# Miniprotein binders against b1l550, part 19

Target 1, 279 residues: b1l550
Amino acid sequence: MRLPEELLERARDIHSEAPSHRIKLDRVGSFGLKVPVEFKGFLLLAEADVWVSLPEGRRGVDLSRQVEAIYELSNPPKDPFSLCREAAISLLEKLNYADSSGVSIRFDAPLQDGESLKYYGVEISSIASDEIINKIRVEILGMTACPCTAELIRAYKSSEIAATHTQRSLGILEVSTKAEHPDPDKLASIIERAMSSPLRTYTKRPDEGGLVIRSLSNARLAEDVVREMIHLFLEEFGHLPEDTHILAAVRSMESVHMHDIYAERSFSLDEIRKEISSH

## First folded at step 4 (miniprotein)

Design fb8
Fold by ESMFold2-Fast, scan of step 4:
Structure fb8 (fold): chain B 279 residues (1-279), chain A 98 residues (1-98)
Amino acid sequence: as target 1 above (279 residues)
Amino acid sequence: SEEFEKLLKEAEELIRKLEELAKKLGNEELLRLAEELKRLLEEYKKALEEGKDPREIAFYLLKILWTLIEIAKRTGDEEVLKLVFEIILKIYELKEKL
């Protein structure tokens, strides 16, 4: 709910007072705002957080000005990347006591899957100070199949038939860069190609059999999937600035397990290039 | 046909023994998995009786194998492991006979 103008003026007077303790705060803002965005031809309702840094000598921030900044830029709805960057810049201009500002936007991205749609998670942010740092996180579900159980069955039976369990796995790629946000569809594609098999929105029994057989023929540990994601990322995005930071991770889960299996690696492009070239 | 029916009965009896062992051990997770095996074998039998697509029938055998492998990975009990391996062998024999 927005306050009347007279109440906003009175609130600003309070916020300029000295705090009880002279402590700087890193992020103060409005979280969980609903904002319309246009993404690749789709009108989506996204969730946004907006914030600024607060100096040690100031009691509070003008939260109404933060909300105005993002809503002014969201009409008409625009792509979430431009909205994120422009809102972060606008926040610093409107709230001159702040050293930095940030905007984060989260939504479920539609992806064509034959005649149906599937969805993957996207979170983007822009943090503005003397420069802008852009961050994107993509999460998408796929399937993995355990090669250890296949080997156990093959050894016991001396059979050519590989039998193993399959499980749902969540693949995660996160990129932080001074360049523009990477294309989330390309990040989602990297994750799916690294897994044993992608998941479909709707499958019939024959189609389910095909996905299972594909997963069994491409059995991979979570550790294998993370390494493959990094390899594919470097092929597609190795041109990004050397200080670009990446997180690649897989969380493997299934209905019969009481716990998840998790594997991750974080690195800068400079770090990973040195590591690969030394081997 | 007769040989195939005999293998089905043997698999069913082994699964029944696994279910009883799970109850004796008080292992609720193992009991749940044993009940799932029983359900899957019943679905497999029904699919065969209804003349369903061979790929769908093979998929039920695959699901049974995955559940058995999951039990084997989680068990420290030698009698449970012995029953699981005996059931796996019967499922492989059933697959060879389709």
Scores: ipSAE 0.000, ipTM 0.124, lowest interface PAE 20.5, mean pLDDT 78

Design kx1
Fold by ESMFold2-Fast, scan of step 4:
Structure kx1 (fold): chain B 279 residues (1-279), chain A 83 residues (1-83)
Amino acid sequence: as target 1 above (279 residues)
Amino acid sequence: SMKRVRIEFTFDEENREEVLEFLKRLARELAEKYGLKVLVEVEDGRIWILVIGDPEAVDKFIEEVLKELEKRGVKYTVRVEEL
């Protein structure tokens, strides 16, 4: 059902009118759009947000042009990195009052897990203004084992492998850079290697026992995990521009407490290199 | 009001990376000089520049970019589109 186009000639152009208050808005857009993407051979359903800045003299944004920008570029489905960057640029081209534009795309990424698949969280963004800033956040669950309790039980019984509590820990790596988005599979790998052990989608009892023994033999504090993630990140991605900003964090869902343990560090590549070099 | 122009360049493949770094450097210098917003990227094998700002400043930016490229003596084709 369509209203007659003749109504457009009589209607006010609300968006181009002066607002009630001359206040700039940082992000105005369409949030929660469902978009298909192609990721490493998989066709996935992603969720996208698109936005632009709105100057103090303009009442509103043409939201239909925002939706057109991302949908034109998403058919046929393409990789989410190119889609994110190209859509942000397209928004600046289509909306001439905007100072900046942005696109965020979220999905669960498949990762090979023996004969099965497991999934980790990915959110990518591209923000375009006088330059393009690419942002990626990867979240994946792993296992940690407490070294403090392990040491107490080892001392008590003098065994080679001490019993201790294990728990799921969420590892987080977030990168903001003027270079292209880092490969999320490599970020996920860094997080898993920093943990006491990775988690599996499917295990048989012998494999499950091996995973537990690995965790107990590689007990790590949340603080240890964050430091190891940073170390591994620098080995893999130390070539990125010096002003690249990273957040490394872990949230340990402590099995012996009603609360979680959290550790994080944010830094630029320039900052962390100077810190490490001075010690 | 703001003027928005997209400039697209096609260079021989062997020179593209070197020219891209040159154009990014030049664009940043001129953007700061003229108070412009400038993006330099690669899309479909082309180097493109999006420049946004005051019309007179945008025109000066375009003129200086083209003059600097001509001085380099590198073969290229260019398309300029006002958005």
Scores: ipSAE 0.000, ipTM 0.335, lowest interface PAE 13.9, mean pLDDT 83

Design kx10
Fold by ESMFold2-Fast, scan of step 4:
Structure kx10 (fold): chain B 279 residues (1-279), chain A 83 residues (1-83)
Amino acid sequence: as target 1 above (279 residues)
Amino acid sequence: SMKRVRIRFTFDEENREEVLEFLKRLARELAEKYGLTVLVLVEDGRIFIWVRGDPEAVDKFIEEVLKELEKRGVKYTVEVEEL
């Protein structure tokens, strides 16, 4: 049933009314929108959140204009970085009471894996106000092997490649910068290189054996992986502005425990350089 | 009625950051002077200014911003669009 449009002329404009309490809200918007994006030659279904700030004197946000903004910009599908930035700017144009806007887009990014594909998680955002701040979070699974158990078994039975437990570990890199979004494939590569071994979608037994041997020969604590991720990040992205903020983290799903091991470090580029140079 | 205008600047000078910061400060100062709502956004060497208010005040704002950039001899491309 569709109600007559003339009722809009008689209905109160709820959104423009004064709120019950004069409190500014930081993020009000449409969350969980499904949008197509083009990423490195792939057409993917992404999930988007769009929001704006709401001033203390206004009761609500024009949600339909938010959906229009991202919908118009997503047809035809474009790269998610441009979509993110352009939609954030468009929201400020369409919703003139807002002093900031933001867009976040999430998807699983394909990564070539021999003759197959594997996937890693990507979330990008752009937050617009006096300046634009670009954020990206990349998550990818890898393999770690425990050096402590390896050393104990080596002491028990001398061997150059000691047996130890292996497990899936989730590597995480988040970057917040005033520069353009870092390339997520490069962030994923940093995470995988920091691990004992990458994971694969499909292996045959000889290749699987090689992957296991690689992991065992490169046993690393979660703490080791985080430090290596930071080192590799600085080599690749040390040129970003000094106020760029990074979170490097690993969650290891320990095969010998009922719980996970977690290690993280957050820092600005300025902060980490002073720390490294002082030692 | 209220007038809404988007002003988009692109600068081709190497020292864009200083020019952009100057323009941001000028825009906010003039917005306060003329009683306008102004939102300024800087991205990738471009600046977006959204101005809302009384039509005469909006026109004065635009005129003064452009005059000041001209006095500085800044090289730029500008797009002014009524929303």
Scores: ipSAE 0.013, ipTM 0.473, lowest interface PAE 8.8, mean pLDDT 84

Design kx11
Fold by ESMFold2-Fast, scan of step 4:
Structure kx11 (fold): chain B 279 residues (1-279), chain A 84 residues (1-84)
Amino acid sequence: as target 1 above (279 residues)
Amino acid sequence: GKYRVTIHVESPEDAERVAEIRKIAEELAKKYGGKVLIEVHGDRIWILIIVDSKEEAEKLAEEIARKVREKFPDVRVEVTVEEI
């Protein structure tokens, strides 16, 4: 049943009213919106969160204007980076009481994997205030092999390739910068190269053997993987603004334990350069 | 509606010049009651200013272009106005 539009003349403007308590809110918005995006030739279904700050004197946010902002910019589908930045700016234009706005878009990104595709996780954000800060988080699974067990087996059997346990490990790179979003494929590549070996969607038996041998020949601790990810990141992206913040992390789902191993390091480019130079 | 004034600077190796251009934009935007946003794209920097009127946007764009060119005649700077 459609209600008469004339009811708008009689209804209170709840959002513009004073709240029960004069408290500023940092993020108020529409979360979990389904939006199409174009990513490297693929049309993907993404999830978007859109939000603004709410001043202490205003009861609510115009949520319909938030949805309008992102949907106007997502039809036709465009790249998620431009969508994030343009939507964040549009939110401040449409909702002039807000001090800041933000947009996050998450999706599973395809990567060519031999004759098939594999997928990795991407979350892109743009936060607008007096400046625009762009964030990207990439998560991809790889394989690690334990060097400690490998060394014990090598000592025992004098093998060319020591036997050891292998497991799935999740690599994480998160970048917050005033520059444009780093290419997520390059971030995923850094993570995979830091691992003992990448994982694949589909392999035939000879390829599976090669993957296992590769991982066993390149055994790495979670701590090793994090350090290598940072090293490779600095080689690829060391020219980003010095106040760029990075989180590098690995969660190893240890096949010989009931629990996971986790290693991380957060840093800014100026901090890490000073640290490396002091040694 | 509202209007966006965009300052596009190439050459991130001139970070000190970009900082000065940002300062010029912030000072002028305050004069016109505008909001200032900074967006960085690789080796290019976009400084965005949002104001309420077309007349104010055009006047602001003209003043920014003039002051930037006065201080940095050799820097490549593009200033544009668009309705958002």
Scores: ipSAE 0.000, ipTM 0.182, lowest interface PAE 18.6, mean pLDDT 80

Design kx12
Fold by ESMFold2-Fast, scan of step 4:
Structure kx12 (fold): chain B 279 residues (1-279), chain A 84 residues (1-84)
Amino acid sequence: as target 1 above (279 residues)
Amino acid sequence: GKYRVRIHVESPEDAERVAEIRKIAEELAEKYGGKVIITVRGDRIWIFIRVDSKEEAEKLAEEIARKVREKFPDVRVEVTVEEI
């Protein structure tokens, strides 16, 4: 049932009133919206957050305008990158009191894996103000094998391929840039190539044996994986603007410990290039 | 900035025309101390510029529209100035 519209003519406009305290808010919005997106031929259900800044003199945000902005642009479904950027800009158009707007979209991305599919996590955002900053975070599982234990076993028994412990490791690449979002499949590929081996959704015994041998022959510390991810990132995406900011990280779920091992590095392209060139 | 200049440009045919329109907007926005946000949707270009005064916003809007129409007379240009 709908209340009579005549009530709107008599009701106070609460959102446009002065607040109890003159404090600016950085993000006010609608969070956890379900939106369909088209990603590389797949129709996926994504989750979106939309927000705007709220000036110190205004009590509230028109939340219905925020939902309108993203849903107008998501029907029919389109690629999540264009949706993210266009919705952030549309929010500034619809909500003229806002200094900035933002949109984040999260989904699990399918990746072809032989006859099956595997999945990796993607979160993208666009923040619009005097400029647009695009951010993407990719997370994918891989396998690492410990080189320290491998060396001890090799010393003990003398073997071409030493036994060592293996574990699942989560690789993370996050990029913030004024350029368009990097291709998440390429980011996922960089992470997997930096690992001792990738993981598979489904393997038969011979393929599983090959994966294990690959991992053991390519043993890497979490620190090694982070450095390799940065190296591979620079080869693929070194052309991005110099103020592009990157986070590279690995969380290794150590099979011989009750706790995880974590390694990370944050940097701008300008910073890392100078560091590498200094030696 | 307290004022927003929105410029909608329709029917750019290729990347070279988009780049030239972007260049015009950026050069003029720098003159007035504003920053430019450009998005392309299909054959449309959306340009946002924020400046501190209404007079500057109106002058910037007129000058960008004039220069775009001079170089690309087949392009449709719609300009809106709003107080933030």
Scores: ipSAE 0.000, ipTM 0.298, lowest interface PAE 13.0, mean pLDDT 81

Design kx13
Fold by ESMFold2-Fast, scan of step 4:
Structure kx13 (fold): chain B 279 residues (1-279), chain A 84 residues (1-84)
Amino acid sequence: as target 1 above (279 residues)
Amino acid sequence: GKYRVTIHVESPEDAERVAEIRKIAEELAKKYGGRVFIVVHGDRIYIIILVDSKEEAEKLAEEIARKVREKFPDVRVEVTVEEI
């Protein structure tokens, strides 16, 4: 049953009324929307959050206009980066009382892995006010091998390739910039190249042995991986605006411990250049 | 607002010239109560201004195009107005 639309003429406009307390809210919106996106030839079902700021004198947000903003731009499906930026701008147009708007889109990105596919996590956002800030977070699993245990076993057994423990490690790169979103495939590639070896969706025993040997020959601490990720990031994306902010992090799921090891560094491009060039 | 003024700068452009074009757009947008954004899309740079009326959008577009061409006659700049 739907109520007669004529009732809308008699109903109070609750959203435009004064609130119980004159307090500004930073983010009010529709969260967990499902939207189709086109990503590098794939049609994916992504999850989106849309929000706006709410001034102290207004009771509520027009949530239906938020949903309209993103859905109008998602049909036909387009790339999630353009959708994110355009929807954030559209929100400010449709909701003129807002000082800022934001859109976040999350999906698992397919990546070619031999004859199969593997996946990595992507979250992008665009926050619009007097400027647009674009943010992207990429997470992908890789393998690390412990160099400390490798050296101990090498000393004990006098072998050139020491046995050591290996584990899954989650690499994280997060970039916040006034420029366009960095290519997530390039971010994922940086993370994998910083690891002892990448992980595969499908391996036969000879290929599996090769990954293990690669990992053992390229043993790295979580701290080593973070530093290498930063180095590779600067080589690939050093052209971004100097006020671009980056988080590089690794969470190593240590196979010999009941707990994880975590290493991170946050920096702006200006900050890291001065740090590196100052000796 | 209900109208988008987009300034499209052909890439590759000098970063200093893009910054100057943005400043021209920001100064003019303030006269019309507009909000200014920079968006990079592929090899293109967009300076987007949101204003409340069609008349203000058209005037703003004309003024920006004129001032940019006067200062940077070698830069390829397209200004468009659309209702969103």
Scores: ipSAE 0.000, ipTM 0.257, lowest interface PAE 14.3, mean pLDDT 81

Design kx14
Fold by ESMFold2-Fast, scan of step 4:
Structure kx14 (fold): chain B 279 residues (1-279), chain A 84 residues (1-84)
Amino acid sequence: as target 1 above (279 residues)
Amino acid sequence: GKYRVTIHVESPEDAERVAEIRKIAKELAKKYGGKVWIEVHGDRIFILIYVDSKEEAEKLAEEIARKVREKFPDVRVEVTVEEI
């Protein structure tokens, strides 16, 4: 049902009114929007959040203008990085009472896996104010094998038998920078190379055996994986601005425990360079 | 070893089958002088055996597959032999 447009002339402008309490809000917006994006030749349905800051003297945000900003820029579908940055800027232009704006876009990214595809998680953000801060988070599953159990079994048996447990581990790299978003495929590659082996969507019998052998030959603690991720990140992305912030983490779903193991490190490029150079 | 035997036992439905299949693999690997790596992913078993001759690898692969199928005829067993 559509109400007469003449009612808009008689209705109070609630959003422009003074609030009951003069309190600034950091993020007010439209969350869970569905937007099409073009990513490396794929048309994907992404999920987007858009927000702005709200000053203490204003009761509400014009939510229709937020949706307009992102949808105008999403037709035709474009790459999610440009969409994220351009929408954040557009929000500040359209909503002149806001001091800052932000856009986050989430999707599952396809990655070639032999004759099939596998997927990893991507979340990108752009936050606009006097400058633009770009953030990206990549999550991908890999395999780890326990070096401690491998050593124990080798020490115990005077036989040809050796074994250790393997498990799925979730690797996480998050980057916040004033530069352009890092390429998520490169971040996913760093995570997979830091693991004992990557995981596959589709395997033939010899390939499954080879994956297990690779994992066993490259046994790593969660702590080892995080350190390797940081090392590989610095080799690939050490050129980013010194105030770039990184989170490297791994969550290992331990096959011999009722609980998971988690390891992480947060750092700025400036901080980590000073730490490494002191050793 | 110059040859690798990979034995994939898919979806054992209970812990008793898993334990017995591992025991069979260990006994046969020892008989053929092979070095064995056994991996378990939930109910799936990967048995990796390294031997020095192709003939030994083929005999080992055949004998493990036969004994597992004989004892657990409803279990799917797949065997591959590769030169390293």
Scores: ipSAE 0.000, ipTM 0.069, lowest interface PAE 24.7, mean pLDDT 79

Design kx2
Fold by OpenDDE base, second read of step 5:
Structure kx2 (fold): chain B 279 residues (1-279), chain A 83 residues (1-83)
Amino acid sequence: as target 1 above (279 residues)
Amino acid sequence: SMKKVRIYFTFDEENREEVLRFLKRLARELAEKYGLKVLVEVRDGRIWILVIGDPEAVDKFIEEVLKELEKRGVKYTVRVEEL
């Protein structure tokens, strides 16, 4: 049912009215939109959030215009980085009363794993105001082996390769920068290289054995993984602006405990460089 | 009061990168000078600038950008659109 257009002439524009309380809102928008994106030759259905600021003198946001902005740019499907940035700018342009806008796009990114595929989680964001801030969060699972248990077992029974418990660990890198979004595959690679070993979608028995042996020979605490991620990140992305902010984190799903172990470090490139140079 | 203006520039290919660098720097300087929000982007081979702020400041920004481009002798087409 579509209401007669004549009613629009009689109806108050509720969104443009003064609110009962003159308070600015930071984010008003539509969350959980589904938008197609093209990523590494794959057509993916991503989840998207779009928002703008709302001034104190305006009751509501034109939500339909927000939805139109992102869908206009999503046809034909394009890379999520361009979509995110362009949509953020388009929102700011279309909504005259907004002083800031933002877009977030989430999907599982395919990653080649031999003849098969594995995946990592990606969230790409762009916030437009005085400047554009680009944010990317990458999450990928790896395997960790506990060095503490390995050392105990070595002490108990002399072995060339000490047995230890292994578990899945989620590595997280989040980067916020005024530069372009960092390459998510490179971020995923950093996380995997920081783990005891990567996960594999498909393994033959010899390959599985080799993967476990590698993990055992490269036993790492969650704390070790975070430090290694930071080190590798600086090697690959040290060229980013000094005000670039990074979160490096690991959530280890410990196999001997009912709970997870979590470790993180938040820093700017400027801060971490000073810290390392002081040693 | 807030005014939003989009400025589209089309440049000949030979000087596009240099002009872009110049415009980015100039836009930043003028944004700071006038207290404006300024975004510089390249889309479809065109340089566009979104300027947001006080109406008088926005107008001054546009005037100064065009003046500086003229001083450099850069050939361009420009479209100014108020949003």
Scores: ipSAE 0.257, ipTM 0.702, lowest interface PAE 1.4, mean pLDDT 90
Fold by ESMFold2-Fast, scan of step 4:
Structure kx2 (fold): chain B 279 residues (1-279), chain A 83 residues (1-83)
Amino acid sequence: as target 1 above (279 residues)
Amino acid sequence: SMKKVRIYFTFDEENREEVLRFLKRLARELAEKYGLKVLVEVRDGRIWILVIGDPEAVDKFIEEVLKELEKRGVKYTVRVEEL
């Protein structure tokens, strides 16, 4: 039920009041908003978080202005990169007390897979402060095959392709940069190429057999996959600003264990180049 | 108290890229000098600048940017809005 608007004349402006404690807050906002986005010809349902900084002298944020900012920019639906960046800027303009703003948008991205589609996870952020920092996180499942068990089976009974266990592994690439967001399809491709084999949405038995043989012929540790992802990333995106920060990680859902194996490396482009060039 | 000012510059298209590089560098130097937060972007074919900080520092930033553009002989139109 809508109450009479004349009550606003008598109500205190809570948000503009001094807080109980003069403490600055880094992120205050509206989280879990549903927004439509256009991504590479697809209309997708995305989830968005929007926030601003709150100064120590102000009790609250005008949340309605935050929601208006992103909804104004999402009709008609636009690409999530432009939406993310423009919404962050709009928030900083509309909420005059804020000295930083941010927007995060997440969705499942379709990826062409023969005549079918498969999906991978994308989370995009833009944070506006004394510069705009663009962040993208891509997660995609692939297959890994254990080289340790393969070697043991080869020693036990000679075979051109040794038997070993295979499992789903989640590959993760996260990039923070002052440049435009990297193409998520290229990040997903890097992850898949670093794996023993990619996964398929749909296979028939002959294709499934081929996938398994491919994986067995390209057995890789989680550690191997992370190093290969970094190598491939540098080939594709080594042109990004030197202060670009990357996280490369793999979570292997080991089929022979009750637990997962995890490997990661965080680095800046200038840091990793110096490390590689040292040997 | 913080002051927030939005500046839009319109330049001839042939000069836009060169001027953008110059303004980004100048903005960063002045931001450090005066303790300001400064964002520089291209929006709707214009160069957009948002500057945040102490009122005196913000005013000095605007003055310095306009002086430097005048020294370079760059032709532009400008809108300055306090937010």
Scores: ipSAE 0.325, ipTM 0.755, lowest interface PAE 3.7, mean pLDDT 87

Design kx3
Fold by ESMFold2-Fast, scan of step 4:
Structure kx3 (fold): chain B 279 residues (1-279), chain A 83 residues (1-83)
Amino acid sequence: as target 1 above (279 residues)
Amino acid sequence: SMKRVRIEFTFDEENREEVLEFLRRLARELAEKYGLKVIVTVEDGRIWIFVRGDPEAVDKFIEEVLKELEKRGVKYTVRVEEL
């Protein structure tokens, strides 16, 4: 059953009314939307959140216009970065009471792995207000090997390759910038190169043995991996605007412990350059 | 009340990066000068500018941007849409 359309004309416009308390809200929106996106030749199902700011004098947000903003831009499916930026701007265009808008889109990105594919996590956002701020977070698993145990075993039995424990480690790079979103494949590459070795979707025993030997010969602390990620990031993306903010982090799922080890560093490009150049 | 305008520029590929840097700087200067909220972004090979503020100030912003681009002698196509 549908109620008569005439009732809409006679009913109060609740969302346009004054609220019980004159308090501004930072984010009001539709969260957990499913949207198709086209990423480097793949059609993927992504999850999106859309929101706007709500002024202190307005009771509610027109949620249907938020959903309209992203869905009309997602058919046909397009690049998730352009979708993110365009939808954020569209929200401000459609909702004139909003001072700011935001969109975030999450998906698993395919990455070529020999004859197969592996996947890494991508979350992007665009926040539009006086300017647009673009954010991207990339997470990918790799392998680390403990140098401390390797050194102890080497001391016990002198050998060139010491036995040590290995574990899966999650590398994280997050970038917030006024420039366009950085290429996530390049961020994923930086993370993998900082690890003791990358992980594979599929290996046969000779290749698996080689991967293990590589990891053991390149033993790294979580702290080592974070520093290497920052170094590699600066080589690849050092010419982004100076107010670009970066988070580099590693969570190591230690195979000899019931808990994880975590290391991180947040910085702006301006901040890190001054730090590296200081004596 | 507030005036809202979207401006879309299409430039030759060889000029896009240089013109984008120029437009970002110009938009920032004019936004401060006229008290406007200005977003500059690149979408689908085009440079998008979204301007919000006082109607007179928005009109001056658009006029100044177009005037400065003409002075630089760059080839472009422009679409201006009031929202």
Scores: ipSAE 0.033, ipTM 0.566, lowest interface PAE 7.1, mean pLDDT 85

